# Designs tried in a protein design chat: miniprotein binders against Glycine-N-acyltransferase-like protein 3 (Glyatl3). Part 2

Target 1, 290 residues: Glycine-N-acyltransferase-like protein 3 (Glyatl3), of Mus musculus (Mouse) (e9q5l8)
Amino acid sequence: MLVLKCSTKLFILENMLKSHFPESLKVYGAVMNINRGNPFQKEVVLDSWPNFKVIITRREREAETDNLDHYTNAYAVFYKDIRAYQQLLEEHDVINWDQVFQIQGLQSELYAASKAVAKARLLDLDINLASFKAVHFSPVSSVPDHSFLTGPTPRLTYLSVSDADLLNRTWSRGGNQQCLRYLANLIACFPSVCVRDEKGNPVSWGITDQFATMCHGYTLPDHRRKGYSRLVALTLARKLQSRGFPSQGNVLDDNLASINLLKSVQAEFLPCRFHRLILTPAAFSRQAHL

## First folded at step 6 (miniprotein)

Design F17 (from kB with L21I V35F)
Fold by ESMFold2-Fast, scan of step 6:
Structure F17 (fold): chain B 290 residues (1-290), chain A 83 residues (1-83)
Amino acid sequence: as target 1 above (290 residues)
Amino acid sequence: MRVTIVVELTGSDPEKLEEAILEIFELAEELGVEFYIVVKDGKVYIAIEVEGLPEDAKKELVKKVEEIAKRYGLKVEIEVKES
């Protein structure tokens, strides 16, 4: 195992990962954030360099403060060789198996491979798998087109950390203290876009996560069907593209509103799927259920 | 014997520069070499370091790098250092 910290080599790794798009997009976004100030205190783990067969991004052990915070204790994975992935997990303690954590990736074998390693390590774990459509926004024109709005162009800004509670209450994956802290940290560190009302309150927004994935796009019920979600998505994609980041996102198959929005902006639906595993050690099963 | 191949790429199209860098990296990866990139003042410098590369393989690598640069319409200068 090797931890890659050199900025020049991380830049080379970014370019290496492009030849493995779309399956490497999640790790690519993670590496970009690490190589640009590393605000989440993460690191890149490889089996070898430069001829790697597996890449895992993980939080630096010194930065881990809450064993129940699976939002922040999240890993992104890409492998050329699934056996190299399993071997790295078995031999080098790359994963902190004593925490509740997530593994994210765009490869279909991720669940089976991860579960096999957990069993090989004689670990009793609950593994929840969520599978999403993976999307990538095509280049967004630098000249905004607001013809889809039902009224005048609203006030566009970005989110502040004080908005985290609103996002936590409205996110389907939120509503708990770990998510509140996670969202506050995402807002503090990564790009966001927000439409505000006349009083300065957020009414529509979108953020990006530690893997440079566009997420938590939301519009308050009383402000829907005005074109705000589309405006936010296009503005956030443009912001990411202007900074050299991929404008990637994930959407559930039954989220027809989001799928229709993505189709309306001609986003590309990728041939791979996004997989998110949440692994809960037996020691935390009762706490996770309560 | 350690060989370092230093490649300087110049071009006005960032997309073409990135594609060329990626293809050069794929060649280097195939040979099991160390690969470094430095971007400065609108130029890209690539250093390819390899241990024990035969003269014929070295010439072939240089030729392929030049072909990649030409395909993307980039100006290329290559220096080979041996130690």
Scores: ipSAE 0.000, ipTM 0.093, lowest interface PAE 21.2, mean pLDDT 81

Design F2 (from kB with L22F)
Fold by ESMFold2-Fast, scan of step 6:
Structure F2 (fold): chain B 290 residues (1-290), chain A 83 residues (1-83)
Amino acid sequence: as target 1 above (290 residues)
Amino acid sequence: MRVTIVVELTGSDPEKLEEALFEIFELAEELGVEVYIVVKDGKVYIAIEVEGLPEDAKKELVKKVEEIAKRYGLKVEIEVKES
């Protein structure tokens, strides 16, 4: 096990990860954010360098302040060899198993392998799996085409930290204090796009997370069917592409509105799937027993 | 048809190898060509996609890669592959 902190080596790692697209995209985005100011205080863990078989991004232990904040205590994983992944997690203290946390990746064996590690370590915890279509935006034209809008081009800007409460209340993953802090931090640190009404209030938006994934695309009910979600998605993808970041996203299989939007902007549906595991130690489990 | 320059870099000093890799990536960016890397048993294999480059530009790229390797005391072997 080693922790890779050198900026030159991280830049080399970014280029190594390109040969493993699309499966390495989550780790690639995480490494890019770490190598550009590291605002989330993350670090890169490898089994070996430069001949790595597994890469895990994790929060620096000194930065961990809330054992219930699985949003921020999230790991991104890419492996060339699944058994090397299992061995690294079984033999070394890579994961903080005393927290509620997430593991994210684009490889189908991730859930089974992570479950096997927990069993081998004799851990009493619950693992919840959510699986998504993975998408990548093709290069977006630098010359905007707004013909899909039903009215004039609206005021386009970005989100401020004060908008976090609105996003927390509208996100299917939100509605709690940990998510509120997480969203505030994402807004403070990473790219976002926002359509505002005449009073300056957000009516449509999209953000990016710590793994440089486009997420939480939303339009308020009274502003739907105006082309705002499409405008936001294209603008955010263009912003990420102009900065050299992957314009990647995830969508649930039953989210037909988002799938139709992605198809309308000619997004590529990748051959891999996005897997998000939420691991909850028994000590934090809340279950009605009656 | 795809034309790729495959570069094999060998050296015992990981720091010098990494510095050479960084310069080669910068060179590829400057020329607008894609680069792919494979690392195995301390050997670095770099594939540079050069289809569409003029012949003089390909020769200049090879020469610059060799100069980078030499500056860092690395052994270099270059092969052109068509697929």
Scores: ipSAE 0.000, ipTM 0.299, lowest interface PAE 13.8, mean pLDDT 85

Design F3 (from kB with I37Y)
Fold by ESMFold2-Fast, scan of step 6:
Structure F3 (fold): chain B 290 residues (1-290), chain A 83 residues (1-83)
Amino acid sequence: as target 1 above (290 residues)
Amino acid sequence: MRVTIVVELTGSDPEKLEEALLEIFELAEELGVEVYYVVKDGKVYIAIEVEGLPEDAKKELVKKVEEIAKRYGLKVEIEVKES
C-alpha cells in the first residue's frame, strides 16, 4: 500500500486513468481535484506504483472531524482486479470503519464488490446501495445556442455559499446539517452554475462534487419548462470542459426527468454503471431499514 | 407510492446468512433496484425498493429469494409493504 502525493506522479496517474475510461471516471475526477489544490483534503491510495491494480481516494485522517458526515467521508474506487481490491481492504487500514461513509465508483458485479467489503465487515454494517448509469456530455460548443429557451437568456452566474441552505432543502439526499456543510463546501471549492431571478435569487442550478461529477441539477417549480435546466447543464458542462475536467454525471434508472434532460442535450450514456454504498456501522444504527 | 419487499432470513450459520445476503444483492443489482439490509440476532432483514417494477418482475424476485433461502437451508419470510 502507498499514498501517492507527488504532483508529477499524480499527473501521470491522471493520464494512465484515461486508458480505463469509463470505469475509472470517478477516481479520475477525484485525482484531478486532489492534484489541483486538494480543497477537500483527500489522498490517493494505491496497491503499487506505477503498475497499480487498485486506486482508492480517501479523506486524510487529520481532516476527519464528523463520524456522521458520510457526504464528506466518501471514498472513490477503481480496480483492474477485484481480488487485489479485496486484499487491499483486508490487509491495510484503508477504510475508517468507525464512521458513516460512502464508497463510489464500484464497477464490478455487486456480488463481487460487496463480497470484497462483506468479507471484512458486511454483517456489522447497514448498507444502502444505489446503482447509477454513467453519463458523459459530448463537447459543448463555445458559441451558445439558446433557441430552446421560452424567453430571453436569463442572468447566468454561479452559486455562493449563502445559497447552500436552499440546495440542502431541495436536494433529495439533503435536509440535514451534514449535507448543509457538505453543500457549502462544494459551492466554495468546485464549479457551479446558477440562473438568478430579477432580485438575484437562485431559481435553477447545478453543482459538481468532490469527484468532479455534475450533480444536484434543480429548477424551482415556478420556473420549470423555460429551458433553464438544459441551459444550466450545458453551461456547467462547458465550464468543466474548458478547465480540462470530464463533464460526467450519474443518473438513476427511474429518474425519467434527468434521463429526458440528458437525452435532450445529446449526452452519451456510457456502457458502464457505478454503484454507491452508504455504510453505517452497527454502533450508529441497526434499525434504519426495517 | 413506495413499494418495498421485506425479506427476513433466519439461521444459525453466519456464513450461510452472508452468502444468501450477497446472492440477493446480486439479484437486486440485476434489477437495478435499491437495497438495504440490517443484521440482528441471527436474522438478516433485507428491504428491496421495487417501486416501478412490473408485477411479473416482483413475483419473480420473491420466487428467486425463496429459492436462495432454500439452497442455504435458511428460514425465510417475505412481506410486500406499500406506503
Scores: ipSAE 0.000, ipTM 0.245, lowest interface PAE 14.1, mean pLDDT 82

Design F4 (from kB with I37F)
Fold by ESMFold2-Fast, scan of step 6:
Structure F4 (fold): chain B 290 residues (1-290), chain A 83 residues (1-83)
Amino acid sequence: as target 1 above (290 residues)
Amino acid sequence: MRVTIVVELTGSDPEKLEEALLEIFELAEELGVEVYFVVKDGKVYIAIEVEGLPEDAKKELVKKVEEIAKRYGLKVEIEVKES
């Protein structure tokens, strides 16, 4: 196990990861954010360099402050060899198993392999799996001309940290204090796009996470069918592309509105799926009573 | 009372207009100030809400916006509005 901190080697790693698209996209986005100011205080763990078989991004131990904050304590994983992934996690202190945390990746065996490691380590924990379509936006030629909008011309801007509470209440993953802090930090550190009403209130938005993934695209019910979600998505994708980041996203299979939007902008549906694991030690379960 | 810096960018090259817009957007984001923009028919309108910024920071922001526009060869009109 080694931690790769040298900026020059991280840049080389970024280029190596391009050879493994699309399956390496989550780790690629994470490494880009680490190698550009590292605002989330993450680090890159490898089994070996330069001939790695496993790469994992994790939070620096010194930066960990909340064992319940699985949003921020999330790991991004890519492996060339699934056995090497299992061995790295079984034999080395890569994961902080004493916290609630997430593992994210684009490889189908991630859940089974991670479950096998937990069993081998004799850990008493719950593993929740969520699976999504993985999407990549085609190059957006320019910031969208607002002429396709059907209503009054909106004010297109970005989110401020004070908007985090609204996002927490509207996100299906939200509604708790950890998510509120996580969203505030995403808004402070990473690209977002927002449509505001005349009073300055957000009515449509999209953000990016620590892995440079577009997420939490939302339009308030009373403002739907005005072209705002399309405007937000294309503007955010272009903003990421102009900075050299992948314009990647994830969508639930039954989210027909988002799937139709993505098809309308000719986004590419990738051959892999996005897998998000939430691992909860027994000590943190609400039913630990009896 | 509200203070807003209003920027109008004009140019014949859409790529240069976009690059300037995104760079100004980035500058405003770094300063933690609220920004609005609209793109229509080869013109970009940007409104930056600055009432909470110190005077030196406001002057530096205006100077940097002018430098960005000049670097991309764009026509720029900047107005500070109080309301």
Scores: ipSAE 0.097, ipTM 0.635, lowest interface PAE 5.2, mean pLDDT 87

Design F7 (from kB with L22W)
Fold by ESMFold2-Fast, scan of step 6:
Structure F7 (fold): chain B 290 residues (1-290), chain A 83 residues (1-83)
Amino acid sequence: as target 1 above (290 residues)
Amino acid sequence: MRVTIVVELTGSDPEKLEEALWEIFELAEELGVEVYIVVKDGKVYIAIEVEGLPEDAKKELVKKVEEIAKRYGLKVEIEVKES
């Protein structure tokens, strides 16, 4: 294994990953963020260079401060050869197996392969899989069209770190201290869009995560059915596209409201699916039940 | 004294641009010199630090970069900067 830190080689890697879209999109977004200031202190691990078969992005060991923070202790994976992925994880210390962590990717074999590695390493842990539709926004005009709004064009801005508590309370994945810190860091480092009321309070928003994925799109109940979620999504996609980032997102199969929104903005539903694995060592599972 | 060769590559085919970039990168690596890639306003710039290379080796590098660009049908402008 090797860790690729040279910015020139990371730029070449970005271009190589384009040949493997859409399956490489998650890793591609991660590498872009690493090669542009690296605010989340991540690094790129390869089996070989330049003829790689596996790419994994991981947190730098020195940056790991909380074994329960699976939001930040998250790995993005792309492989050309699934057996090479398994061998890399079995034979090298790529993963910190002592933490609660996530593995994310767009390839269907990821769950089975990761489970097989855990078994081969004789690890006592729980693996939970969540599977999503993967989407990519079509090019968005630089000139906004607000004809879909039911009222006047609202005040559009971006989120501030002080808004993290509101997002933590409204996110289905949130409601805990790790998520609060994670959201504050995402807001501080990555693009967001926010609609504010007359008093300056956020009423609709969307953010991006460490893998440059659009996420946590939300509109407060009293402000729904006004076109705000559509406005936020289009504005955030335009912001990402203008900076050269993929405008990618993920949606649950039963989230009909989000699916309808994505169809209304002509988003492309990709042939691959997004897989998020959450791995919890038995020590943390037993402690939680005390 | 620091000497840098700055290469500007332009072309309409992103795949050919990527292939040319890879060849230029490998050429620089085999010479043991540093390479920096910058993308600005839709143009790709490559900066190659040639400090310590003999003058003949610098001329040969420039010639090879021009040949790579030509093979991929790309426009190339090369500037040598000293600082």
Scores: ipSAE 0.000, ipTM 0.134, lowest interface PAE 19.4, mean pLDDT 84

Design G1 (from G0 with V35F)
Fold by ESMFold2-Fast, scan of step 6:
Structure G1 (fold): chain B 290 residues (1-290), chain A 81 residues (1-81)
Amino acid sequence: as target 1 above (290 residues)
Amino acid sequence: SKVTVEIEGSDPEKLEEALLEIFELAEELNGEVYFVIKNGKVTITVEGLPEDAKEKLAEKVKEIAEKYGLKVEIEIEDKSE
C-alpha cells in the first residue's frame, strides 16, 4: 500500500475520480477536503499509483484520540475491484480495527466485502448497515429565487461553533459527547448555512461533513412550513458548487418530506446507494451507544 | 429492457444476502441495477438488459428468493413500446 500526500498528485486523483462518478463521489469529497488544508487530519491510502484499484481515506493515526468516536473515525472507500479491496484490508494495516468506526461508500458490495475481511482477520465485532438514497444537486442558479417562501426572505448566515450544542440536541444521530465534538469540528472547518431569527438565534440550518456531504438539515418546529429547509438546501448547494465541491446528499427511503423537497429542487437521485457501516468491536458493544 | 423485482421478508440478513446475489446476477447479465429498501421490502429495478437476458434474470431471481424463503414479485417490461 501507499499513502498519497503530494498536492499535485491529489489534484490528479481528483480528476481521475470524476471518471468513476457516481460511485466515487464519497471518496472524491474526502480527497478534496484533504487537498485543501486537511482540517480533519486525514490521509489517502492506495494499493498502487497511478493505476489504483482501491482508494481509502482514513484518519492519520497520530490524530486518533478516542476509540469510541465513530463519527470522526470514519473511512471513505472506492474500489474498481472488490477483491483488491478485500486483499488490501486483509494484508495491510489500513483500518484501525481496535476502534468503533465507520466505513462509508456508494457501492453495494461494501457490506459483504467488509464482513468477509473481518471474518478472515478472525475479528469479533458487530457491523451495522444503514442504506440511503444518494442524491446530487443540479447546478443552482447564482440568482436566488425566493418565490417559495411564505414570508419575506429571512436573515441568512452560517453557523458558529457555539451552535454545536443545538445541532447535537436536534440531530437524530446526536445527543452524545462524541457527536458534540464532531459537530463543533464540522462547523469550524466546513461550509454551513443558517437562518437566524431577529435575535440572532439559529432556526434552520444545514452543514457539510468531512466527506463534503450535505447533512443535518433541520428547521425548529415553530419555524416549519415557511420554506426555510428549501432555502437552506439551495443556498448550501450553491455555496458548495461555487467552491468546486459536489453538492451531494443522502436520504432515507421513508423520509418522504426530504424526498419531496429534493424532487421540488430537481435534485438527481443517483443510480447507486449510500452505505454507512458502523463497526463495533465486541469489547465496546457493552459500552457504546450507537 | 427493464425488469422490476420486489422481494419481501422478515429477516434483514436474508433480504441483504438475496439482494447481493440479485445485484451480482444483474451485473453479470450486463444490466444496470437500482434498488429501494423500505420496511422489509426491497424493490430492485434492472435496466439495459439484453433482449434474451430478461427471462433468465427473472428465472434466477425466483430461485434466489426461494433459496432464502422470501416472497417475490417480478415485472418484465418490453422496451419496444
Scores: ipSAE 0.000, ipTM 0.106, lowest interface PAE 20.3, mean pLDDT 84

Design G2 (from G0 with L20F V35Y)
Fold by ESMFold2-Fast, scan of step 6:
Structure G2 (fold): chain B 290 residues (1-290), chain A 81 residues (1-81)
Amino acid sequence: as target 1 above (290 residues)
Amino acid sequence: SKVTVEIEGSDPEKLEEALFEIFELAEELNGEVYYVIKNGKVTITVEGLPEDAKEKLAEKVKEIAEKYGLKVEIEIEDKSE
């Protein structure tokens, strides 16, 4: 294995990953963030260079501070050969198996292969799989069209770290201290968009994560059906596109409101699915419920 | 020792070729390269350059931009009190 830190080679890697869209999109977003100031202190692991068969992004070992923070202890994976992925993880110290962590990717074999590695390493852990539709926004016009709004165009800004508590309380994945810290860090480091009320409070928002994926799009109940979620999504996609990032997102099959919004903006539903694995060592499985 | 380069161009392929040459040059001069894309502009920051390499990098970056027909603005951070 090798860790790729050279900015020139990371730029080359970004271009190589484009030939593997859409399956490489998650890793592509992660590499872009690493090669632009690396605010999350991540690194890129390869089996070989330049003819890699596996690429994994992971947290730098020195930056790992909380074994329960699966939000930040998240890996993005792309492989050209699934056997090479299994071999890399079995033979090398790529993953910190002593933490609660996530593996994210757009390839369907990811769950079975990761489970096989855990068995080969004789690890006692639980693996939870969540599967999502993967989407990519079509190019968004630089000239805004607000005809879908029920009223005047609201005040559009971005989130501040002080808004993290509101996002933690409203996110289906949130409600805990690890998520609060994670959201604060996402807001500090990555693009966001929000609609504010007359007092300056956020009423609708969207953020991006460490893998440059649009996430946590939300509108407070009293402000729904005004077109704010659509405005936020289009504005965030435009912001990402103008900066050269993929405007990618993921949506659960039963999230009909989000699916309808994505269809209304002619987002492309990709042929691959997003897979998020949460791996919990047996010791933490019992402790997590205390 | 820091050099900041802002580069703009309408042809993505020419921009990418220029960026590759700039990154290669900065690495040859023992600089650490970072870049950020904001509002359609690419900002390249080269840190850790030897004192005598800053002007050489700036001059060669200007030549690369001219070769690819790109607009470039270069700032060399001077010692400040």
Scores: ipSAE 0.000, ipTM 0.173, lowest interface PAE 15.6, mean pLDDT 85

Design G6 (from G5 with L20F V35F)
Fold by ESMFold2-Fast, scan of step 6:
Structure G6 (fold): chain B 290 residues (1-290), chain A 81 residues (1-81)
Amino acid sequence: as target 1 above (290 residues)
Amino acid sequence: SKVLVVIEGSDPEKLEEALFEIFELAEELNGEVYFVIKNGKVYIAVEGLPEDAKEKLAEKVKEIAEKYGLKVEIEIEDKSE
């Protein structure tokens, strides 16, 4: 096991990860954010360099402040060999197993392998799996086409950290204090796009997360059917592409509205799926009932 | 080539205006922009710049920061690639 801190080597790693698209996209986005100011204080763990078989991004231990904040305590994983992933986690202190945390990746064996590691380590914990379609936006023209809007072109801006409460209340994953803090940090650190009403209130938005994934695209009910979600998605994808980031996203199989929007902008549905594991130590589950 | 810029000020509106001007300037020079806004500072990375554009970008960024009364730090990295 080693931790890769050198900026030059991280740029080499970014180029190496391109050879493994689409399965490496989640880790690729994480490494890009680490190598560009590292606002979430994360680090890259490898089994070996330069001939790695496993790469994991994790939070720096000194940056960990809340054992319940699984949003921020999230790991991104890519492996060339699933056995090497299991061995790395079994033999080395890569994961902080005392926290509630997430593991994210684009490879289907991730859940079974992570469960096997927990069993091998004799850990008493719950693992919840959520699975999504993975998508990638094709290059977006720098010249905007607004023909799909039903009214005048709204002024586009970006979100302020003061908007985090609204996002927390409207996100399907939100509604809690950890998510509120996480969203405020995403807004402070990463690209976002927002449409505001005449009073300056957000009515449509999209953000990016610590892995450079487009997420939480939303339009308030009273402002739907105006083309705002499409405008936001295209603008955010253009913003990411202009900065060299992948314009990647994830969508639930039964989210027909988002799937239709993605099809309307000719987004590519990738052959791999996005997997999000939430791991909860039994101690936290038991204390919730005391 | 890569140019790293940090601008700092107490007025969020001036920080946003300066960031927008830097973004437009970088695009004119065929650079790719990444930025992060945190605690009254804006961290900007301009990547993919032609070799002859990096000094011009640095000079113009200093002018923009001065125009808005912002503190600025600039680093040109030739070893990042």
Scores: ipSAE 0.000, ipTM 0.107, lowest interface PAE 20.6, mean pLDDT 84

Design G7 (from G0 with E16L V35F)
Fold by ESMFold2-Fast, scan of step 6:
Structure G7 (fold): chain B 290 residues (1-290), chain A 81 residues (1-81)
Amino acid sequence: as target 1 above (290 residues)
Amino acid sequence: SKVTVEIEGSDPEKLLEALLEIFELAEELNGEVYFVIKNGKVTITVEGLPEDAKEKLAEKVKEIAEKYGLKVEIEIEDKSE
């Protein structure tokens, strides 16, 4: 294995990954963020260069401070050859198996291969799989169309780190200290869009994560059905596109409100699915609730 | 305008160094660069070049390939060099 740190080579890798869209989109977004200041202290691992068969983004070991922070201890994976992925993980110390962590990717074999590696390494851990529709926003017009709003156009701004508690309390994946820190860091480092009320409080928002994925789009109950979620999504997609980032997102199959929103903005539903694995060593699963 | 470059050689390190120089050159000429690397051959496509820049790119790419001892083939907007 090798770790690719040279900015020029990472830029070449970005261009190489474009020929593997959509399956490479997660890793592509991760590499872009790494090659633009690397605020999450991540690194790119390859089996070989320039003719790689597998690429994994991971947290730098020195940056790993919390074994329970599976949000930040997340890996993005793309492989041309699933056997190369399995071999890399079996034969090298690519993964920190002593922590709770996530593996994310857009390829269907990821779960079975990761499970096989865990068995080969004789690891006692639980693997939870969540599967999502993968979506990419089409180019968003530079001229805003606000005809879908029920009232006057609100002021659009971005989130502040002080807003992280509100996001943690409203996110279906949140409600814990690790997520609070993770959201604060996402807000500090990556693009967000926010609609605020007259007192400056967020009422609708969307953020992006370490893989440049649009996520946690939310509108407070008292402000729903005003077109704010649509406005936020389009504004965030436009912001990402203007910076050269993919405007990618994921949505659960049973989230009909979000699916209808995405259809209303003519977002492309990709032929691949997003897979998120959460791997929990047995020691932590026994202590999950006290 | 568009320029397509194929470079080939047995030394992966020299191929990579040549690719990096070609990328820097294309960026200086305001071109958009795309790559495909496959089995010791690199295909580079440069798009969006000003009409007067494509001959300059081709000339300098040949010099880079010669410097690293690589085989090179260049096509400029439907014409081989």
Scores: ipSAE 0.000, ipTM 0.186, lowest interface PAE 14.4, mean pLDDT 85

Design H0 (from c1c with L33E M73F)
Fold by ESMFold2-Fast, scan of step 6:
Structure H0 (fold): chain B 290 residues (1-290), chain A 82 residues (1-82)
Amino acid sequence: as target 1 above (290 residues)
Amino acid sequence: SPETLDKAIQELLKRAEDLYNEAEKLGDPELIEEALDLLFKALEKIYELAKETGNPEVKELALDLLEKIWELFEQLEELEKS
């Protein structure tokens, strides 16, 4: 394996990954963030260069401070060859198997291949799979349109780190200290869009994560049906597109409100699915019972 | 070295420069966003040219443009804070 740190080569890699859209989108977003200040202290691992068969983005080992923080201890994966992916996972220094962590990617074999390596290595761990529709915003859908608003155009701003508590309480994946720190770091480092009320409190928002994925789009109950979620999504997509980032997102099959919002802004539903694996070593599972 | 770029790339860079110079005068974040869009289009074309020709001067132009994109990204964030 090799770690690709040279900014020029990372830029070349970004363009190589474009030929593998949509399946490479997650890794593409991760590489873009790494090659633009690397605020999350990630690195790019390849089997070979420039003729790679697999790419994994991972946290720099020196930056790993919490074995339970699967939000930040997250890997993005793209492979041209599934066997090369399995071989790279079998290398001792690629994955930190001693922590709770996530693997994310857009390829359907990701779960089965990851599980097979864990079994072959005789690892005692739990793997939780969540599967999502993958979406991408077109340029036509990225322009704010006042025609869907029920009132005057609200003042659009961005989130502050002090808003992380609100996001942690409203996110279905949140409600814990690891997520609170994760959200604070996302807000500090990556693009967000926010609508505020007259008192300056957030009432609608959307953020992006370490893989440049649009996520946690939310509107407070008392401010729904005003077109705010649509305005936030379009504004965030436009912001990402203007900076050369993919305006990608993911949505659960049963989240009809988000699906209808995405259809209303003419977002493209991709032929691939987004897969998020959470891997929990048995030691941590047993500790939860004590 | 900029003269090694084709006319389409040169026009994108010129239009982007005009837009962000105007954005500085007006404090308009929309103009910076338009400039960024043009710069990313130019960057993509410069990268393809660098790959095709293997010219190290073209590779340096791509890196210089990427730094300029980061500077404008930072300026956009500051204007949106205001």
Scores: ipSAE 0.000, ipTM 0.123, lowest interface PAE 17.8, mean pLDDT 83

